VHH binders against N-acetyl-D-glucosamine kinase (nagk). Designs and how they scored, part 32

Target 1, 319 residues: N-acetyl-D-glucosamine kinase (nagk), of Dictyostelium discoideum (Social amoeba) (q54pm7)
Amino acid sequence: MSKEIFIGIDGGGTKTSTVAVDSNGQELARHTSPCSNYHSVGEDLAKAAINEGIKYVIRKVKETITDDDNKEVTVGSICLGMSGVDREKDKLLVKSWVTELLGESINYSIHNDAIVALSSGTQGKLFGVVIICGTGCISLGFNREGVSGRSGGWGPLLGDYGSGYQIGYDILRHVLKAKDQVGPKTSLTQVLLEKLQLTKEEDLISWAYDPKTQSWQKFAQLSPLAFEQAQLGDEISNLILVDAANALYDLINSVIKKLGLDKEEKFPLVYTGGNIERKGILSDLLSKKIMENYPNAEILNTTCDPSMGAALLALNSKK
Key: E = the ipSAE of ESMFold2; O = the ipSAE of OpenDDE; V2 = 0.75 times the mean of E and O plus 0.25 times the DockQ between their complexes.

## First folded at step 18 (VHH; framework vhh_ozoralizumab_d1)

Design L4 (at its last look DockQ between E and O 0.63; V2 from the best seeds 0.00; counts 0 for: pae E 7.5 > 2)
Fold by OpenDDE, look of step 18:
Structure L4 (fold): chain B 319 residues (1-319), chain A 124 residues (1-124)
Amino acid sequence: as target 1 above (319 residues)
Amino acid sequence: EVQLVESGGGLVQPGGSLRLSCAASGFTFSSYDMYWVRQAPGKGLEWVSEISGSGSSTEYPKSVKGRFTISRDNAKNTLYLQMNSLRPEDTAVYYCARDTSETPWGYLSTFDYRGQGTLVTVSS
């Protein structure tokens, strides 16, 4: 008898994670391959990365089958959460790779990688809202009718309010305002300078505008300072985090309203990303605001990685 | 009503060329990105080409890059696909397609608007 498996893929910006699960959702095999974002690495390398993962997990599952005469594995469904998949053309391109490998009759779904983040919190149910808050931020969701919506995700330049980047950026702004005596003093000044191994606020110019070290992550890495100082009672740090929480709420609120989830008896709201996936000041602030406005929201954390989330989506598509 | 009408398909030998046209009506043509997609017998829909509303940006998959050229005449509300160095694997029904929404913000774009298609057969 052919063993049926379900495959989930998380095609991130730097690597690709592939997971195979059985009909019970139990992990059978996992593999990491290179980046599969064809905008970044090109079609050939992206395709190769996807193929590598799929072939690997299929092979591994076959190896576990005890019947040597009939080691057949059937892929019941495959779900791909892909970075950079925002247009139908992207989906069609990725589809072509999958069908070339697995056949034209393969059951498949292709989503933006943020969608599989929702699944990671809902155990494969494509219903509810996810807020992703890392270097950047974005909110996405699905209603019961299968309609999707999103808010945010415009990047730091165009506005990732509430993100790690924004928090880091705000730290710098407030520190310099304090220096100019146009804003209140903050404990962020000393800790920021110490972290960056600087001796004076003026040196922040060279740090911030250094062409050799330009990245959004550079600023996002400062975000922990706000959390730490807020816990110590720094008012400016607290303000920064309140602003962030409000911004995240606005994104979530937008998605909830677009999808009419406020009319539901209950809907899941998944927190993910380094800034909110764990209990902390920002998550608490956000949760308070959410519960005040949407008591029907069930705030959840992710219980599995995105590739597993995708695999569970694949599994549920056959049910 | 949004209408897309493809034309220019036919039988061509390998290595040959063909130019497809798509007449658009019922919407502001220049405000939309336009696409060519194709469906070969027994296969799913394949993306072939993209052009921005202004015509300033084009994109192709590897399968047709260097051989196909998408263009548009916004004054005539017409989309074109110049196909050179045609191969048997290019045999398909070709469709002109438009995004469903003028503003895809918040939603993934789909090709819900497309014509009846024009058949291109590449055979010796």
Scores: ipSAE 0.034, ipTM 0.524, lowest interface PAE 3.8, mean pLDDT 89
Fold by ESMFold2, look of step 18:
Structure L4 (fold): chain B 319 residues (1-319), chain A 124 residues (1-124)
Amino acid sequence: as target 1 above (319 residues)
Amino acid sequence: EVQLVESGGGLVQPGGSLRLSCAASGFTFSSYDMYWVRQAPGKGLEWVSEISGSGSSTEYPKSVKGRFTISRDNAKNTLYLQMNSLRPEDTAVYYCARDTSETPWGYLSTFDYRGQGTLVTVSS
């Protein structure tokens, strides 16, 4: 007889977390290894980081086994949530690395790290909807038949409404509309100029178009100003957040309808990403709109780290 | 209906070469990124090459990079794989596939392969 374990891996942008659980979902071992995004570090280092974690957790579990009942460690299933795994070719490549180590006969689940965020809010079930709202935004979901759906994720240039980038862009837009007297004055003007160490609105041109500092994350980092000024009563900041909430709702609504989740008795809806993961004005506005239209949605945040979410998904794929 | 028909496989000695072809019909061939994938006996699918719809961009895993070359002729609706320096571990059934991803960034992408594949055996 063998001791069966289930492995979850969260391959983030900076490090790789590996967790082994038993059949009850209890953590047996954990390891941190280097980054495994193969677009960032190349195939050899990414493969090595993944295999290091797997080998470590298997060894740690083996160290708990006596010879008295002739028990070996077997891997029942493994789930990987990996940054840089976006297309089917990425999934097949990573799968080829782990099958070389673990063999062809176990259950493998390879996903983008965004997809395992759903499992972190559902205790390892790939069912329901996740909305991710950080620098960019996307909604993904799964129904009980395993059919998946998505909405958004087109990036800031093509329209990433509801994202931190878009909120930051809207701050700039409304400050300039107020300067041009085509929109109302807003407290965002003073706090924006102060944050950027500028003295007048015309200086925003040199800041925004500076070729040395072009990144979409630079604009997304302005988004806290809208949250702060909305709390202080600024009407324009509130409008920006209402528009963001409506955009996030539209992404979620599309996924719900595509998957028929409106017909479920209930379904999980997981919030993740820095702009909505904590209770605040944006998450409250979104939640109000969700509950008005989908009282059967169960709004959740993540309840465990992504590697444990992946391990629980691996465990549940056997059941 | 979508059809993908692979050909050009056979028995070859280690170090040898083969050229595979895939005849495509039933869809706008030039609009799709195309792939070669393979399945060794008793193994799962493995990605071995990708080419963009225009043919301007190609990609390979390290296991075959420098030995395999994917190409396409959009006027003939044909995908090719030139395989050089073949090794026994390249023995597999090779399939061509189209990428049915709904976004440029590949979320929820799947391979759509419908052919029977073509067997490549690398053996002395």
Scores: ipSAE 0.048, ipTM 0.594, lowest interface PAE 7.5, mean pLDDT 85
ESMFold2 (binder alone), look of step 18: mean pLDDT 78; pTM 0.783

Design L5 (from J4 with K62R; at its last look DockQ between E and O 0.46; V2 from the best seeds 0.00; counts 0 for: pae E 4.0 > 2)
Fold by OpenDDE, look of step 18:
Structure L5 (fold): chain B 319 residues (1-319), chain A 123 residues (1-123)
Amino acid sequence: as target 1 above (319 residues)
Amino acid sequence: EVQLVESGGGLVQPGGSLRLSCAASGFTFSSYDMYWVRQAPGKGLEWVSEISGSGSSTEYPRSVKGRFTISRDNAKNTLYLQMNSLRPEDTAVYYCARDTSEPWGYLSTFDYRGQGTLVTVSS
């Protein structure tokens, strides 16, 4: 008898994670391959990365089958959460890779990686809302009718309010306001300068505008300072985090309202990303606001990695 | 009503060329990115080409890159696909497609397509 497996793929910006699970959702095999974002690495390399992962997990599962005469593995379904998959053309392209490898009749789903993030908190159920808060931020969700909605995700330049980038940016802003005496003093000044190995606020210009070190991550990396100083009672740091929490709430609220989830008895709200996946001031602030307005929200953390989330989506597609 | 009408398909020998046209109506043509997609017998839908609303940007999958050229005439509300160096594997029904502007669409879809035009590449 052929062993049926379900495959989940998380195609991130830097690497690709592939997981195979059985009909019970038990992990059978896992593999990491290179980046599969074809916008970044091109079609050939992206395709190769996907193929590598799929082939690997299939092979590994085959190796576990004791019946030498019938080492057949059947892929029941495959779900790909892919970075850079934002348009139908992207999906079709990735589909072509999968069907070339697994056949035209393969059951498949291709989603943006944010959707897979939701699944990782809901155990493969596409219902509810996810808020992703890392360097950037985005909220998206699904209602029971399968309708999707999103808010945010415009990038740091256009507006990732509540994100690590924004927090870092606000730190700089407030420090310089303090310097100009147009804003209150903050303990962020000293710790920021120390962290960056600077001696004076004026040096922040060179740091911020250094063409050699330009990245959004550069700013996001400062975000921990706000958390730390807020815990120490710094009012400006608290303000920064309150603003962030409010911004995240607004994104979530937008999605909830668009999808009519406020009418549900309960719906899951998944926290993911470095800024909120852990218990902290920001997550607490956000949760408080959520519970005040949406007592029917069930705040959840991710219970598995995105590739597993994708695998569970694949599995559930057959149920 | 959004309408897309493809034309120009036919039988061509390998290595040959063909030019497809798509007449668009019912919407502001220049405001939308346009696409060619194709479906070969027994296969799913395949993306073939993309062109921005202004025509300033084009994109192709590897399968047709260097051989196919998408273009548009916004004044005529017409989309074109010049296909050169045709291969048997290019045999398919070709569709002109428009993205649906889903207000919240994280992903655009090809909800608007014409009836298609058949391209057969055979010796």
Scores: ipSAE 0.126, ipTM 0.647, lowest interface PAE 2.6, mean pLDDT 90
Fold by ESMFold2, look of step 18:
Structure L5 (fold): chain B 319 residues (1-319), chain A 123 residues (1-123)
Amino acid sequence: as target 1 above (319 residues)
Amino acid sequence: EVQLVESGGGLVQPGGSLRLSCAASGFTFSSYDMYWVRQAPGKGLEWVSEISGSGSSTEYPRSVKGRFTISRDNAKNTLYLQMNSLRPEDTAVYYCARDTSEPWGYLSTFDYRGQGTLVTVSS
C-alpha cells in the first residue's frame, strides 16, 4: 500500500541537493538546502540541512499520491555523497544522523561527494575517474568490476604536485627567482606582496617560516593569484598552471592504466576541488591533455547532477 | 596476529562513570590512529571517539563531547575511554578499532578484532 522511493544526496561545499526517484528511476522531487559539510558548519547545521532535504522530498512525493487513503511513502535506500565525509568516522557520524530519521532497516550508502559524482554518468554505478584538486590533490577511480585505485594524495612534503599548495609554493619560488635575477620578472611579485601586506620580497622569509602559522592552506591560499595573473597574460603564471595540469594528468593517467580504463569504449572523468571544478585555465589545460591521450574520456564538471546519480545508485543497490 | 581486547564494561546508573580499556597486540600500536565505536541494541555502529597514533590529537562527536575522554598508553599498548555523566542512551557494546586508512581516507576502513564490552546505563 505504500510508494517506495530512493533518495540521493549531493552535499557539496556550498549547498546540499536532494533527489527522490521511483523504482523506475524517474525523478519525483528535489530540494536544495544549505551546506552540510560538518567541518565547515558544525554537526547541528549539517544534520539539519541533510534532514531538511529528506523531509522535503518525502512530503512532496506524498502530495503527488492520488489515492488519498494510501499516502504512505517508504524509503527503500538512500545514497549520500557529502563534502567533509572522507574517513570512516565521518561516514558513521552522518549515518547516525539519518538513521534517527529513517530507521535502521534501510540500505545506506555514504561517500565523499567526489565519489558519487561518477554515478551520474553511469545510471547509478561507481565507474570512472575522479581528480580532486584543492589544497591537496588525489585521483581516484573504479572499473566496471568494482576494483578501485588511487594515485597521489601524499601531501606537500612527499608530493602533491599540481595541488593548490604546490601552485602557491611555485608562486613564492618564482617571485624569489625573479628577485635574485635567476628567473624572469613576473606580475606575481606585486600582487603577492599586496596580498600578504608585505613591502619587499625579503619579508617573505618571515612569513613563510613562521612556525605559528604552518599549514597547507597557508600556501594554497596563494593559488588564485596564478589564475588571475595568467588571465592577464603573465607568462610565469601560465607556466605554473601548465606544470600543475601536467602533474594532475599524471595522476589521472596512472589511475586509468591501473584500472584498464583505456580499454573502455568510454568512461566518465570528473573534475572536483576548488582549482579545477569550474571551467578555467587549469581545467582547460588538463582537458586538452586528457583528450589528446584518452579521447574515450567523458569529462564531467560540477555542472553534472550528482544528486540524481546518487539516487540511481541507491535504487540499484536495492534491485 | 592482530588482537584487540576490550574490557571495563558493566552496569551503571545514569550520571555514573566507567573506564574502558582496549589491550592491543600484534602490530605497532603507536603507528595507528585508534577509535572507539559502539552499537546500541537494535542499532548500527556509531563513532564515539578518535585518537592519533601519538596521542596528541583527539576528536569526538557532539553526542559525547565533554563527557568522554579517549586516551592511550603507547608503552602499554593500551587504549582507554573514560566515560563520565553516562546516560541511558550510552547503553551499547563498545569496540575499539584500528584505522587502516590510506591518506585522504576516501578508501578507508576500520579494523575490528574484539568482542566488545557491554555498557548498560540503567536506573
Scores: ipSAE 0.308, ipTM 0.759, lowest interface PAE 4.0, mean pLDDT 86
ESMFold2 (binder alone), look of step 18: mean pLDDT 79; pTM 0.795

Design L6 (from G1 with T100V Y101T T102E Y112S; at its last look DockQ between E and O 0.02; V2 from the best seeds 0.00; counts 0 for: pae E 12.2 > 2, placed apart)
Fold by OpenDDE, look of step 18:
Structure L6 (fold): chain B 319 residues (1-319), chain A 123 residues (1-123)
Amino acid sequence: as target 1 above (319 residues)
Amino acid sequence: EVQLVESGGGLVQPGGSLRLSCAASGFTFSSYDMYWVRQAPGKGLEWVSEISGSGSSTEYPKSVKGRFTISRDNAKNTLYLQMNSLRPEDTAVYYCARDVTEPWGYESTFDSRGQGTLVTVSS
């Protein structure tokens, strides 16, 4: 008898994770392959990365089958959460890779990687809301009717409010406001300068606008300073985090309203991303606000990695 | 009502050329990204080409890149696909499709597709 497996893929900007699970959702094999974002690495390399993962897990599962005569593995379904897959054309392209390898009759689903993030908190159910808060931020969700919605994700320039970038950026702004005496003093000034190995606030200009080190991550990396100083009682730091929490709430609220989830008896709200996964002031602030407005929200953390989340989606598609 | 009507298909020899057209009506043509997709016998839908609403941006999969050219005339509400160096594997029904991205939507989708035009590449 052919062993049926379900495959989940998390195709990230830096690496690709592939997981195979059995009909019970038990992990059978896992593999990491290179980046599969074809916008970044091209079609050939992206395809290769996907193929590598799929082939690997299939092979590994086959190796576990003791019956020498029929080491057949059947892929019941495959779910791919892919970075940079936002349009139908992208899905069709990725589909072509999968069908080339697994056949035209393969059951498949392809989503943006943010969608599988939701699944990783809901154990493979596309219902509820996810807030992703890292360098950037985005909220998305699904209602029971299968309707999806999103808010945020516009990037730092257009407004990733509440994100690590924004927090870092706000740190700089407030430090400089303090310097200009147009804002209150903050303990962020000293710690920021120390972290950046600068001696004076004026040097922040060169740091911020250095063409050699331009990145959004550069700013996001400063975000821990706000957390630390807030814990120490810095009012400006607290303000920064309150603003961030409010911004995140607004995104979540938007998605909840768009999808009508406020009418549900209960719906999951998944926290993911470095800023929110770090249980602390920001998470607490956000949770407080959420619970005040949406007592029917169940705040959850991810219980598995995105590739597993995708695998569970694949599994559930057959149920 | 959104309508897309493809034309221009036919039988062509390998290495030959064909130009497809799609007449669009029922919507502001220039406001939408347009696509060519194709479906070969026994195969699923394949993305063939993309063009932005303004026509300023085009994209192709590797399978047709360098051989196919998508274009549009917004004044005529018409989408085109110039196919050169045709191969047997290009045999398919070709569809023009409209891409719709909801302002609050996370992913885009083809909300309209024509009846298609058959392209057969055979010696």
Scores: ipSAE 0.704, ipTM 0.910, lowest interface PAE 0.7, mean pLDDT 92
Fold by ESMFold2, look of step 18:
Structure L6 (fold): chain B 319 residues (1-319), chain A 123 residues (1-123)
Amino acid sequence: as target 1 above (319 residues)
Amino acid sequence: EVQLVESGGGLVQPGGSLRLSCAASGFTFSSYDMYWVRQAPGKGLEWVSEISGSGSSTEYPKSVKGRFTISRDNAKNTLYLQMNSLRPEDTAVYYCARDVTEPWGYESTFDSRGQGTLVTVSS
């Protein structure tokens, strides 16, 4: 007889987490291996990192089997949540690595991180909506028929309103508008200059356009200033966060409408990403607007890590 | 301006120990998870340890777990890697790293690392 396991993988830009669960969803083994983003480390190292995790958890489960007939371990299904794997060719490439190891007969699914984030809040169900708000933002969802929808996630140059990048950018713009006497004064000016170790607003252009530090992340790092100053009563900071909440709502509203989730008795709405996963001004503003328009939304945070979320997806796809 | 400066590398015999340091400046050190990564000759980057911003949680791949210990001193803006029971396979340039999420909202990349410190393990 064989022991059937279900494997979930969270392949991020920093590390790869692999978990195996039994048919009841109980964790049997877990492994952390190197980065598997093949745009960063190349195909050979990414493939090796993924396969290391799979081989490790299978071996660990085998070590726990005390059956006199040396019971084998079989993989019923596997789900990979891969950062940076959005194009179909990327999904096919990653799938080819895993099928080379596990064979063609296993149920495979490859998703982006947002989908496993949904699963991490729904205990392995691809139903409902997730909103991610970090440096960038995106909303994704599934209805009960398995139809998916997305909104946002096009990057800051094409429009990523509600994101940490945009909040940071808006801080800079309002500080400069205040300097030009085009907009109101804001307490953001003082804290921004102090954070960047600058003496005057004119130094911001040299900072922002420095060719040696061209990254969108340097703007996103400013977003905590808006949260902090809004707590202290700054009207411009509050406006920035209200605008961000409205933008996030628009993404969620689009997905709900596309999928007909407004007609459900209830549906999960999972918050994730550093700007909204903790209770705070932005998540409170967003939640108020959601509940005003969709009282049937159940607002949730993730309850397990993404590798477990992927494993639960793998388990549920077999049932 | 973000700066990370690694030190403490050198030549050591198999079974020996080294302690690496990373001096950080130009950002709020305690707000970021920090990493050690390495690059062996002819290979790509490999993750070898992670520590949370507060220092309350650490993680290691199996290849170094039990032999390497990451730590940080947030008052001194310094990251450390204690490497024990060193093996020839540990020969690499070691970098401390910080990551940030890409603008798309669900990816991270190492946006900053130092020039690295060479660790050579040979008899």
Scores: ipSAE 0.000, ipTM 0.176, lowest interface PAE 12.2, mean pLDDT 84
ESMFold2 (binder alone), look of step 18: mean pLDDT 79; pTM 0.785

## First folded at step 19 (VHH)

Design M1 (from J4 with Y106T; framework vhh_ozoralizumab_d1; at its last look DockQ between E and O 0.65; V2 from the best seeds 0.00; counts 0 for: pae E 8.9 > 2, unsure alone 64.7 < 65)
Fold by ESMFold2, look of step 19:
Structure M1 (fold): chain B 319 residues (1-319), chain A 123 residues (1-123)
Amino acid sequence: as target 1 above (319 residues)
Amino acid sequence: EVQLVESGGGLVQPGGSLRLSCAASGFTFSSYDMYWVRQAPGKGLEWVSEISGSGSSTEYPKSVKGRFTISRDNAKNTLYLQMNSLRPEDTAVYYCARDTSEPWGTLSTFDYRGQGTLVTVSS
């Protein structure tokens, strides 16, 4: 009487989360190990981090088996959502590490980490659309035939309209337009300078162009100011968020059209990422535009973390 | 129609060398990154090497790096794999593959369609 489990892995940019579930989708064990993006840490460390998680959850499930007749654990399927797994060669490489540990007879599915985000809102289904809006933004989706589509995710140089980065950039531009008397005054000026511990708008040049501190997060960290000031009635902050909502809508609209999801009776649309996963001005603006154009969209938030989303995908791949 | 035809496999002793070839037709060969992949008995596909369309950039997994060399001749529409210091674990059917991945995207595919060429390392 072996215990069958289903494993999900979320290999993010900083850490790796591994989850085992039973045939009912109930969590049995969980582990956090180091980063497993092999482009960042190399093959040996990435392989070790993935295998550490798998070994740990199997051991923990074995320890909970109360039937002493057979403490064997079998893996029915495994799903990995990995940052840095973009190309088929990446998928094959990671798969080779896991098959070395678990054998060739198991069902494996290996995806980029963005793909399992959809599953986190659909309880393990690769159907519908996800919009991710944090530092950057991307929309991904799947139709019922298993065809996938994407829009966005090109980074701040080539895109990322609607992202936290772009919102932060727009804050800076509008504050400086107000200083130049090219645009209206905004309450963003005071709160921006206070947040950055600067005394005057001219100091923004040194802050923004400092080559020692360049990162996407540098600008994206400013995005909460737009939400806060729009709540307090600032017209410029509201304009920034309207423009962001329109940009996010354009990404979602593209994926819906590419996949023919407008023709479905109903399809899930999952919101994730810090700028839209909580109810607020941006998510409300986006949802209004979505419902005006796609009343068949079911707007959802994630109900579990990405490793659980991957585990549920693994479970649902069993017949 | 896209065609990829592998050749050059055979039986070789451990430590030996082989050179595989892949004849490509039906597409603009120089526009595509190309791969070698392999499938050992009872196992799934494994990535072995990659070369850019121009031939200027190559990449290998740790398991073969330093032993295998991918190259291409864009004038002859031919991909090559020089395999040195062969080991029994290199025994597999080897396929060449065309990279049809979307640029910068998270969605990628191999396009392999040949019969492959068997490499056996024993004795």
Scores: ipSAE 0.006, ipTM 0.526, lowest interface PAE 8.9, mean pLDDT 86
Fold by OpenDDE, look of step 19:
Structure M1 (fold): chain B 319 residues (1-319), chain A 123 residues (1-123)
Amino acid sequence: as target 1 above (319 residues)
Amino acid sequence: EVQLVESGGGLVQPGGSLRLSCAASGFTFSSYDMYWVRQAPGKGLEWVSEISGSGSSTEYPKSVKGRFTISRDNAKNTLYLQMNSLRPEDTAVYYCARDTSEPWGTLSTFDYRGQGTLVTVSS
């Protein structure tokens, strides 16, 4: 008898996670392969990463089958959450990889990784809203009619408001405002300089504009300073986090409104990302605002990793 | 009404060349990214080429890169696909497609495509 499995893939910017589950949603096998973002690594490497994961989990499942006569595994469905898959062309390209390996008749779905993140909080249901807040931020959602909405995700330069990047950036701005005496003093000044091993605020220019170390992560890595100093009562740090929370709320609010989720008796709001996935000042601020405006929102955290979220989507697609 | 009409398909030998055209109407052509996609018998839709609204940027999958060239004439509302060094595996119905400009969409999709033009590469 052929064992039917469902495969979920989280294709992140740095690595690819693949998981296979059975009809009950039980994890059977997992594998990590290299980056599958073809914009970053090219088509060949991206394809190889996807193939590696799929082949691995299939193989592993086959190994568990005790019936020597028929060690067949059937892929019932596969769901891929892919970073950078925002356009139809991207989906078509990824589809071609999957169908080449698994056949043209394979049941598949390809989503942005944020959608898979939603699933990881909703246990495989595409309903509700997800807010992802890490280096960047994005909010996505689905209503019951299957309509999707999006807000944010424009990147740090164009509008990752409330993100780690933004928080880090704001730290720098406020520190320099304090230096110029156009803003209030903040405890961030000392801790920032210490963290960066700088001696004076003027050195922040060289640090910020250094072409050799230019990255969004560079700024996002400063975000913990705001959290820490806010806890110590720094007003500027609190302001930064309040601003961040408000920005995140705006993203979520736009998605809720677009999708008409405010009319629902209840809808899930999934928090994910390093800045809000855990209990903290930012998550608390956001939650308070959400609950004040949308009492019908159920704030949830992810209960599984995105690849499992994808797998559950795959599983549910056959139900 | 948005219309896309492909032309230029036909039978060609391996190694041959064809130039496809797509006449666009019913929308501001220059405001949209345009695509060529194809569907081979028994296969799904495949992305073949992309060109920005202004024509300043083009992109190709590895399968056709170096052989196919997408271009556009915004004054004529026409999209082109120059296909060189054609292979049997290039046999397909070729479609021009328009990228959606929906601002709140989760994903950008093709909202319109033409009837297609058949390209057959055979010896």
Scores: ipSAE 0.586, ipTM 0.858, lowest interface PAE 1.0, mean pLDDT 91
ESMFold2 (binder alone), look of step 19: mean pLDDT 78; pTM 0.790

